# VH-VL binders against q0aze0: the designs that were tried, part 493

Target 1, 268 residues: q0aze0
Amino acid sequence: MKIILVNNRFKENTEKKAQEIAGQLSALNVEVIIDNGLDEPYAGTVDFIMVLGGDGTMLRAARRYGQRAIPVLGVNMGTVGFLSNIEINELAEYLPLILREEYSLEARMMLEVAVFQQQSLLTRVFCLNELLLRSNSPRMLSFALEISGQKLEPYRGDGLIVSTTTGSTAYSLSAGGPIADPQLDAFIVTPVASHIINKRPLVVSPEREISLHLLEEREAIIGIDGQIKMDFGAENRVLIKRAPHPLLMVNLKAKPFFTSIDRSLQRQ
Key: E = the ipSAE of ESMFold2; O = the ipSAE of OpenDDE; V2 = 0.75 times the mean of E and O plus 0.25 times the DockQ between their complexes.

## First folded at step 23 (VH-VL)

Design SB3 (framework fv_inotuzumab; at its last look DockQ between E and O 0.80; V2 from the best seeds 0.83)
Fold by ESMFold2, look of step 23:
Order: structure tokens, then sequence, then C-alpha cells
Structure SB3 (fold): chain C 268 residues (1-268), chain A 123 residues (1-123), chain B 112 residues (1-112)
């Protein structure tokens, strides 16, 4: 069995814990690859991914490995987030179940994001939470949104969020979007500080294609999962689709989503 | 308006401790980590460590491990840095700076800084 | 620890001059998906440092167009295309790709 341990570059104790866990797994004849983000993603076959960190570390794991249909377990090393399943001090208790594959999987929709310069594909990335289009200046953006060939009335404001249901509790929530059950597959399209009163958040079928482009010259940025930034201008377009594969999240413990919502709202 | 306002200058003897505050306003406190950077006389900038205000996790440069403690109080939007076992070499201006974060992720970009707090350690 | 080294340590220049400061890292600053956490700061005595450039080349909103950043991997450059009186200061690069975060030693830009 071969496992990737994904950890956080900024938390030195996660590196020490990752080495400790790697030693424990090696003693059980489990091959271990540690991924702190500094090296190329491991390209070989892998049976399981263990994420040592919070929701931000899970987002990086999802972007690097989420399209490979590998079970991913979130192991919290601090404050419990929405994407962690067990605590680090519980790992030894659950390790036998992991090795015997005695767990369920929860599928989480991902976005496939393609950025074009004019008609040429510039890059393609995946994300678990959201794409954020935002102004990179004091001035508002004017931009066009198209959903499956249907052009909406132009937008004017600070930007737009296109999120998954998993991302509904992140930037989308802060911008006034709904909290969505992460078991649903949908796009949530949330305007950011819109100056056009009729622009309400939209919940859109995952079968749709969403495209965005600027209607005038402005400096803008596309953010992916709050971690990847790309310059975006009048010569660019972005196309957003449901990714070919969902993230397969391991469930060892019941984690009640709805009772946890109040804690998330109290922080905002 | 984003502001980071630090507590006033301190004079300490070797072996004592100092606790410097950094009060944030004008933004959502938990969206930004707070880092501490110092500059000793005639020296460059030196990163001490940081605290992720969302997770509460702390990150200390090895040089300061065991002597530094950072805490955050969400209710007052204030971060504290305490440095103990002070030495004359700790005489410096201490700055807090914010760093955009997203859950446990931090970009390491310090876009707004506090005004600085002079800490003088002398016998 | 990853060291970042600036060159030159100081320079003298006149208003209107083009100024170039380099920052060299002991290791690559490229992180996951190509993110490169290299930033540049301006610092005047008695004042707080001020962010100019982040992510190698991205100007902070409000920073004048005369400031630009470039580079990749281990070698980075801050350029001031036409030096102004308010630009006489000490400049620092900072890397945040590797723990711990480290600054360059600084480059003092003085009036000739």
Amino acid sequence: as target 1 above (268 residues)
Amino acid sequence: EVQLVQSGAEVKKPGASVKVSCKASGYTFEDYAIHWVRQAPGQGLEWIGGINTYTGDTYYRRKFQGRVTMTADTSTSTVYMELSSLRSEDTAVYYCARDESYFDYMSGTFDYWGQGTLVTVSS
Amino acid sequence: DVQVTQSPSSLSASVGDRVTITCRSSQSLVYSEGSTYLSWYLHKPGKAPQLLIYDVSRRLSGVPDRFSGSGSGTDFTLTISSLQPEDFATYYCMQATHFPITFGQGTKVEIK
C-alpha cells in the first residue's frame, strides 16, 4: 500500500509529525511519500492520501490529486474545519480501519477552470472551493457572465464568486451567498459588492458551463481556492465546468454538517 | 481604513519579559494572520514568527523558540507577542504586520504594518 | 534556513535615474502550482515598512508604475524606472516559500 502525506509548509510541527507518522506506517510495510508542496506532485500509483492540516491544506491536496480518484482523509492538527474527519491524536485508533479499507467515501464536486488569452488556452486548473474574480484597483469591474450560452445582463461591482457547494461556507458566504449542503452538486454564483440591484446569487446545475470576461480594460485577478492568483484582463476569458472527477473524501467519523453551521457564522 | 495600532515603547532589564500588543481594525480580523518582525539598531529586518488568527496556530523562528509566545483575542481584534529572558541583543523596534490567509493557508505577504514598538533592554 | 542576498548593499543615485536591485535565494522559491512568494518592501527610518511588490511582480494597489519586479526561481530584481525624491530609502526582499520567512539584508538607496 502506498500513501501520500500532504502537509503544510508553514507549520514546523506538521513536518515533524509527518515524519513520525511516516515511520509508523513504514513499520507496517506501508510506502510513504511526503508532499509539502515544494516538489512536483507524485506521479506514480497511490492508494490513499492523508492530509495533515486544516482546510487550506486539504484544498492544496484536492488541486494536486483530486482528479486521480484516490481516497483522501483530512486529519486535523489544530482547529477542526469543515474538511477534516479525524483529529491527529485519533489516528492510531483509526489506522486499522484505514488499512482494511473499512470506511465510506463522500464525493465532493470540484471545478475545472480554463483561462484563455484571446482564443488560446493559457492554463487549466481544478479547485474545491471557488474561483474569485476581483478588481485589482480601487475601480469596479464591468464584466459579462454567460451560462450555457445564455448571456446575462452585464455585471458591475468588485467581482464574482463561482463556488462549489463545499465552498458555500467560504468566500461565497461572506459575499452573501447561501450555505449549501455539500452533498449537492451545484455551482453557486455570488456577486461581490454589486452595484446592480437585481444581481442576486444564483444556484446553477452542475451540467452548465459558466464563462466570464471583462467588458472594459481593468486590472483584475482570478483567485483559486484563496491560494492561487492569476492576472486577468480584457484579453482573457475563463470557462468553468464541473471537473471530471469529484474529490473522494474518507469518512471514518460522523461529522454533522448542519449543527456545525452556527460555529462558522459566529466567526463572521 | 485598515489599521494596526501597537502598544507604546518599553524599557526592560536583562532577564525580564515584554508583551507588545497589536490591535487591528478596518477589516475582518480572522481573514489575516499577524506576523512580528523586528529591526535592531543598524540591522535589517528579522522575522520572529506569526499567528494564524483563524486557526490559532503559531509559527516561531527557531532562534526564538521557547522565549516567544503569540496569542490572539478575536473579541478585541488584538494580537499579543511576549518575549521573555530578554537580552541586550533584543533591543529593537518590533512591528506587527498582517498577512492574507485562507483557513490554515498563509501567503506570506505583509501588506499593512503597525507603527512599531521600541523595546530597549539595558541594565 | 533559506538565505536571500541583496545586491548592492547600497547605492547612490540622482533623481530620474534607473535603479536596479537584485535578490538571490539559496533555494528555488517556486511552490505548488508555480506560486512564488517573493516580495519587496520600502523602509524609511522611523516609519513602518511598506509593501511594494508581491508574488515576484505584482504591484500593490497604489504603488506607482515606476516600481516593477521580475525574476524566477532563485534570481529576482526590483527596478525603479525613474527615481523620485521620496524613493530614497532602504529596500528589502523577503521570501515566504520556505519556513522560516527570511529577509534580504537590505539595499540603501541614497542621494548622490
Scores: ipSAE 0.816, ipTM 0.908, lowest interface PAE 0.8, mean pLDDT 91
Fold by OpenDDE, look of step 23:
Structure SB3 (fold): chain C 268 residues (1-268), chain A 123 residues (1-123), chain B 112 residues (1-112)
Amino acid sequence: as target 1 above (268 residues)
Amino acid sequence: EVQLVQSGAEVKKPGASVKVSCKASGYTFEDYAIHWVRQAPGQGLEWIGGINTYTGDTYYRRKFQGRVTMTADTSTSTVYMELSSLRSEDTAVYYCARDESYFDYMSGTFDYWGQGTLVTVSS
Amino acid sequence: DVQVTQSPSSLSASVGDRVTITCRSSQSLVYSEGSTYLSWYLHKPGKAPQLLIYDVSRRLSGVPDRFSGSGSGTDFTLTISSLQPEDFATYYCMQATHFPITFGQGTKVEIK
């Protein structure tokens, strides 16, 4: 068995814990790769991924490995989040089950984001939460949204979020989007504006494709999962569709999503 | 308008502690981490540490571990940095700075800074 | 710790001059998916530092076009195409790819 441990480069405790876990696993004849993001993703075949940290670390792991159909377990280390399944102090208890592959999987839809310049593909990225289009200036953007070839009325505002249901509790929520059941596959399209826009958030079938482009000669930024940024201008277009493979999240411990949401909202 | 307003100058004895505040306004407090950077006389900028205002996670430079404590009060949108066991070499202007964050991720880009707080340590 | 070294430590220039400052890191600053956390700051005595460039070449909104950033891996450059009176200050590069965050030693741009 081969396992990747993903940790946070700025959280020393996660690095230390990763090393400790690696030692324990090695003693059980399990090969371990530690990924702190400073190296290229491990290209070899692996059987399991453990993410040590918060939701941001999970998002990184998802972008790096999610397309490979590998079970991914979120191990929380005392942080706030929605994507971890067990706590670090519970790992010892569940480790035998992990090694015996006695766990259930929850499929989470990911986005496939393709950015073009005219007809040339610039980059393609898979992500778990959302794509954000936002202005790179204090001025509002004017942009076009198309869904399955249907052209909507032009959007005018600070930007737009296209989110998975997993991402509904992230940026989309802050922008006024709906909270979505993670067991549902759908796009959530949420306008971002400093002023009230007469456009409501859209819940879109995962079978559809979403395209965005600017209607003015202005500079914008594409953000992916709050971690990747790229310039976006009038010459660019973004195409969003459901990723061909979902993220396979390991479910060792049942978590009541809606109860957790109510508790989380009390902090905001 | 985004603003970071720090507390006033401090004069301390060696061995004492100092607590500097940084009040944030003009943006959603929990969407950004706050870092602390200092500049001693005649020296460059030195990163001390940071705090994620959403998760509460702290990140301290090893040099300051055990002596520095950062806290965040979401109700007042204020971050605090406390430095204990003060030494003469801790005399510096201390700055707080905003860093975009997303859960446990930080961008490492300080787009807004406080006006600075002079901390003088002298016997 | 990752060492960040600026060159030169100081320079004298006149208004209208092209100014180039180099920043070299002891390790690659490339992070996951190609992100590079290198930024440039302007600092005047008695004032708060100001962000100029982030992610190697991204200019902060409101920063004049005369400021530009370039580079990759371990070598980075800040360029001021035409120095203005308000640009006389100390400039710092900062890396945030590696823990801990570290600054260059600074480059003081003085009036010739």
Scores: ipSAE 0.856, ipTM 0.929, lowest interface PAE 0.6, mean pLDDT 94
ESMFold2 (binder alone), look of step 23: mean pLDDT 91; pTM 0.944

Design SB4 (framework fv_inotuzumab; at its last look DockQ between E and O 0.80; V2 from the best seeds 0.82)
Fold by OpenDDE, look of step 23:
Structure SB4 (fold): chain C 268 residues (1-268), chain A 123 residues (1-123), chain B 112 residues (1-112)
Amino acid sequence: as target 1 above (268 residues)
Amino acid sequence: EVQLVQSGAEVKKPGASVKVSCKASGYTFDDYAIHWVRQAPGQGLEWIGGINTYTGDTYYRRKFQGRVTMTADTSTSTVYMELSSLRSEDTAVYYCARDESYFDYLSGTFDYWGQGTLVTVSS
Amino acid sequence: DVQVTQSPSSLSASVGDRVTITCRSSQSLVYSEGTTYLSWYLHKPGKAPQLLIYDVSRRLSGVPDRFSGSGSGTDFTLTISSLQPEDFATYYCMQATHFPITFGQGTKVEIK
């Protein structure tokens, strides 16, 4: 068995814990790779991924490995989030089950984001939470939204969020988007504006494709999961569709999502 | 308008503690982390540490671990940095700076800074 | 710790001059998915530092076009195409790819 441990480069405790876990696993004849983001993703075949940290660390792991259909377990280390399944102090209890592959999986839809310049593909990225289009200036953007070839009325505002249901509790929520059941596959399209907008968030079938482009000669930025940034201009377009593979999240411990949401909202 | 307003100058004796505040306004407080950077006389900028206002996680430079404590009060949108066991070499202007954050991720880009707080440690 | 070294430590220039400041890191600053956390700051005595460039080449909104950033891996450059009176200051590069965050020693741009 081969396991990747993903940790947070700025959290020393996660690195230390990763090393400790690696030692324990090695003693059980399990090969371990530690990924703190400073190296290229491990290209070899692996059987399991443990994410030591919060939701941001999980998002990084998802972008790096999610397309490989590998079970991913979120192990929380005292942070706030929605994507961890167990706590670090519970790992010892569940480790035998992990090694025996006695766990259930929850499929989470990911986005496939393709950025183009005219007809040329610039980059393609898979992400778990959302794509954000935002202005790179104090001025509002004017941009076109198309869904499965249907052209909506032009959007005018600070930007737009296209989120998965997993991402509904992240940036989309802050922008006024709905909270979505993680067991549902759908796009959530949430306008971002500093002023009152008349456009409502859209819930879109995962079978559809979403495209965005600017209607003015202005500079914007594409953000992915709050971690990747790309310049976006009038010559660019972005195409968003459901990723061909969902993230396979390990479910060792049942978590009441909706009850947790009510508690979390008190912090926002 | 984004603003970071720090507390006033401090004069301390060696061995004492100092607590500097940084009040944030003009943006959503818990969407950004706050870092602390200092500049001693005739020296460059030195990163001390940071705090994620959303998660509460702290990140301290090793040389300050055990002496520095950063806290955040969301009700007042204020971050505090307390430095204990003060030494003469701790004499510096201390700055707070905003950093975009996303859950436990930090971008490491300080787009807004406080005006600075002079801390003088002398016998 | 990752060492960040600026060159030169100081320089004298006149208004209208092209100014180039380099920053070299002891390790690659490339992070996951190619993101490079290298930023440039302007600092005047008695004032708060100001962000100029982030992610190697991204200019902060409101920063004049005469400021530009370039580079990759371990070598980075800040360029001021035409120095203005308000640009006389100390400039710092900062890396945030590796823990802990570290600054260059600074480059003081003085009036010739």
Scores: ipSAE 0.885, ipTM 0.938, lowest interface PAE 0.6, mean pLDDT 94
Fold by ESMFold2, look of step 23:
Structure SB4 (fold): chain C 268 residues (1-268), chain A 123 residues (1-123), chain B 112 residues (1-112)
Amino acid sequence: as target 1 above (268 residues)
Amino acid sequence: EVQLVQSGAEVKKPGASVKVSCKASGYTFDDYAIHWVRQAPGQGLEWIGGINTYTGDTYYRRKFQGRVTMTADTSTSTVYMELSSLRSEDTAVYYCARDESYFDYLSGTFDYWGQGTLVTVSS
Amino acid sequence: DVQVTQSPSSLSASVGDRVTITCRSSQSLVYSEGTTYLSWYLHKPGKAPQLLIYDVSRRLSGVPDRFSGSGSGTDFTLTISSLQPEDFATYYCMQATHFPITFGQGTKVEIK
């Protein structure tokens, strides 16, 4: 059995804990690869992924490994997030269940994001929470949104968020989008500081294709899960669709989604 | 308007402690970590550490471990840095700076800085 | 700790000159998906530092077009295409790919 342990580059405790856990697992004849983000993702066959950290660390793991249909367990090292399932001090208790594969899986839709220059594909990335289009200058953007070839009236403002339901509690929420049940598959399209007063958030079928491009020369950025940035200009277009595979999240312990959003709302 | 306003200058004796505040306004406090950077006379910039205001996690450079404590008060949008067992070489201007965060992720970019707080350690 | 070293440590230039400052890292600054946490700051006496460039080459909104950043891996460059009177300052690079965060030693740009 081969497991990847994913840790955070800035939290020394996750790195030390990953090494400690790797030693314990090796004693049980489990092969362990530690991924701190500094090397290329492990390319070989992997049976299970443990994420040691918060939701931001899970987002990196999802982008690197989410399309490989490998079970991913979130192990929280502190503040409980939306994507962690167990606490680090509970790992020993649940380890036998992990090794016997006695857990359920919850599928979470991911985005496939393709960025073009004119007709040429520049890059293709995956995303668990959201794509953010935003201005990289003091000036507002003027941009076009197309949904399955249907061109909406132009947008003008600071940008646009295209989110999964998992990402509905992240940037989309702050921009006025709805909280969505992560068991639903959908796009949530949320304008950012729109100058056009009747541009409301849209909830869109996951079968649609979403396209964005600028209508005038401006410097913009495409942000992915708040962590990856790509330059975006008038020569570019981005196409967004449902990714081929969902992230497969391991469920060992019940996580009450609806009561946990009260804490997120109280924090604001 | 984004602002980071720090507490005023301090004069301390060796062996004492100092606590510098950094009050944030004009943005969502929990969306940004706060880092502390100092500059001693004639020297460059030196990172001391930071605090992720969303998670509460702290990150301290090894040379300051055991002498520095960073805390955040979300109700007042204020971060504090306390440095103990002061030495003359701790004389410096201390800056707070914000760093965009996304859950436990930090962008590692300091886009807005406080005005600085001079801490003088002398006998 | 990852060391970042700037060159030159100081330089003298006239208004209108093209200025180039280099920053070399002891280790690669490339992180997951190619993200490179290298930024450039301007610092004048009595003032707080100001961010100019982040992620190697991205200009902060509001920073003049004459500032540009480039590089990859371990070698990075800040360029000021036409030096202005307000640009005389000390410039620092900073890496945040590796813990702990480290600054270069600074490059002082002075009036000829």
Scores: ipSAE 0.781, ipTM 0.895, lowest interface PAE 1.0, mean pLDDT 90
ESMFold2 (binder alone), look of step 23: mean pLDDT 91; pTM 0.941

Design SB5 (framework fv_inotuzumab; at its last look DockQ between E and O 0.82; V2 from the best seeds 0.83)
Fold by OpenDDE, look of step 23:
Structure SB5 (fold): chain C 268 residues (1-268), chain A 123 residues (1-123), chain B 112 residues (1-112)
Amino acid sequence: as target 1 above (268 residues)
Amino acid sequence: EVQLVQSGAEVKKPGASVKVSCKASGYTFDDYAIHWVRQAPGQGLEWIGGINTHTGDTYYRRKFQGRVTMTADTSTSTVYMELSSLRSEDTAVYYCARDESYFDYLSGTFDYWGQGTLVTVSS
Amino acid sequence: DVQVTQSPSSLSASVGDRVTITCRSSQSLVYSEGSTYLSWYLHKPGKAPQLLIYDVSRRLSGVPDRFSGSGSGTDFTLTISSLQPEDFATYYCMQATHFPITFGQGTKVEIK
């Protein structure tokens, strides 16, 4: 068995824990790769991914390895989040189950984001939460939204979020989007505006394609999962589809999503 | 308008503690992290640590671990940095700075800074 | 810790001059999917530092076009195409790819 441990570069405790866990696993004849983001993703075959940290760390892991159909377990290390399944102090208890592959999997839809310069593909990225289009200036953007070839009325505002149901509790929520059941596959299209919001959030079938482009010569930025940034101008197009493979999240412990989100909202 | 307003100058004796505040306004407080950077006389900028106001996570430079404590009060949009066991070498202007955050991710870009707080440690 | 070294430590220039400041890190600042957390700050005595450039080459909104950033891996450059009176200050590069965050030693730009 080969396992990747993903940790957070800014949290020394996650690195130390990764090393500790690696030692324990090695003693059990399990090969371990530690991924702190400073190296290229491990290209070899892997049986399991363990993420030590919060939701941001999970998102990084998802972008790096999600397309490989490998079970991914979120292990929380004292942070608030929605993507971790167990706590670090529970790992010892569940480790035997992990090694025996006695766990359930929850498939989470990912986005396939393709950015074009005219007709040329600039980049393609898979992400778990969302794509954000936002202005790079205090001025509002004017942009076109197309869904499966259907052209909507032009959007005007600070930006737009296209989110998965997983991402519904992230930026989309802050922008007024709905909370979505993570067991659903859908796009959530949420307008971002500092002024009056004239558009309602859309829930869109995962079978559809979403296209965005600017209607004026302004500078914008595309953000992916709050971690990747890319310049976006009038000559660019972005195409968003359902990723061909979902992220396979390990479910060792049942978590009541709606009870958890309700509690989380009360804290805000 | 985004603003970070820090507390006033402090004069402390060696061995004492100092607590500097940084009040944030003009943005959603819990969507960002706040870092602390200091500049001693005749020296450059030195990162002390940071706090994620969303997750509550703290990040301290090793040399300050055990002496520094950062806290956040969401009700007042204020971050605090407490430095204990003060030494003469701790004499510096201390700045708070805003950093974009996304859960446990930090962008490491300090786009807004406080005006600075002079902390003088002298016998 | 990752060491960040600026060059030069100080320079004298006149209004209208082209100014170039370099920043070299002891390790690559590339992280994950190619992100590079290198930023440039302007600092005047008695004032708060100001962000100029982030992510190597992204100019903060409101920052004049005369400021530009470039570089990759371990070598980075801040360029002021035409120095203005308000640009006389100390400049710092900062890396945030590696923990802990570290600054260059600073470059003081003085009036010739």
Scores: ipSAE 0.882, ipTM 0.937, lowest interface PAE 0.6, mean pLDDT 94
Fold by ESMFold2, look of step 23:
Structure SB5 (fold): chain C 268 residues (1-268), chain A 123 residues (1-123), chain B 112 residues (1-112)
Amino acid sequence: as target 1 above (268 residues)
Amino acid sequence: EVQLVQSGAEVKKPGASVKVSCKASGYTFDDYAIHWVRQAPGQGLEWIGGINTHTGDTYYRRKFQGRVTMTADTSTSTVYMELSSLRSEDTAVYYCARDESYFDYLSGTFDYWGQGTLVTVSS
Amino acid sequence: DVQVTQSPSSLSASVGDRVTITCRSSQSLVYSEGSTYLSWYLHKPGKAPQLLIYDVSRRLSGVPDRFSGSGSGTDFTLTISSLQPEDFATYYCMQATHFPITFGQGTKVEIK
């Protein structure tokens, strides 16, 4: 069995724990590859991915490995997030089930994001939470949104978020978008500080294709999962579709989603 | 307007502790980690550590581990750095700086800095 | 610890000159998906450091376009195309790809 341990380059305790777990697994004749993000993603076949960290670490794992249909387990290392399933101190309890592949999977929709310069594909990336289009200056953006070829009235404001249902509790929520059940497949389109009346958040079928481009010369940035940044200008457009494969999240312990969002709302 | 306002200068004796505050305003406090950087006389900039205000995680440079503690108080949008067992070599200007975060991810970019706090350690 | 070494340690220049400062890392600064956490700061006596360039080449909003950053992997450059009176300062590069975060030793740009 071959497992990837994904950890955070910047959190020393996570690296030490990953090495400790790798040693334990090696004693059980399990081959382990540690991915702290500094090397290219492991290119060979693997059976399981274990994420040691918070939701941000899970997002990197999803972008690197989510299209490979490999089970991914979130292991909480201190702070409880929406994407972790078990705590690090529970790992020994659940390890036999992991090794026997006795767990269920929950599918989470991902975005496929294609950025063009004029008519040429510049890059293609995957995303678990959201794409954010935002101004790179104090000035507002004017931009066009198209959904399956249907042009909406122009937007004017600080930007726009195109989120999965998983991302509905992240930046989309802060910008006024709805909380969505992550078991649903949908796009959630949330304006950021829109100055145009009647620009409400939209919930859109995952079968649609979403396109964005600027209507005036402005400097903007596209953010992916709050971690990847790309320059975006009048010469660019971005196309957003449902990714070919969902992220396959391992479920070893029941995590009641709706109780969790009640606690989150109490912080506001 | 983004602003990081630090507490005033301090004079300490060797062996004492100092606690420097950094009060944030003009932005969403939990969206940014706070790092601490110092500059001793005639020296360059030295990173001490940081705290992720969203997760509470702390990151300390090894030479300061065991002597430094960073805390965040979300209700006052304030980060504190406490440095104990002070030595004359700890005489420096101490800066706080913010770093955009997204859950446990840090961008590693210090876009706004506090005005600095001079800490002098002398007998 | 990953060292970042700046060259030169100091230089003298006149207003209008083109200034180039290099920063060399002891290890690659490339992170997942090509992200490279190399940034440049300006520091004047008695003032806080100021961010100029992040992610190698991305200019912070409001920074004049005479400042540009370039490079990849281990070798990076800050260029000031036409030096202005307010640009006389010490410049630092910083890497944040590897723990711990480290600064270059600084480059002092002085009036000739």
Scores: ipSAE 0.797, ipTM 0.903, lowest interface PAE 1.0, mean pLDDT 91
ESMFold2 (binder alone), look of step 23: mean pLDDT 91; pTM 0.941

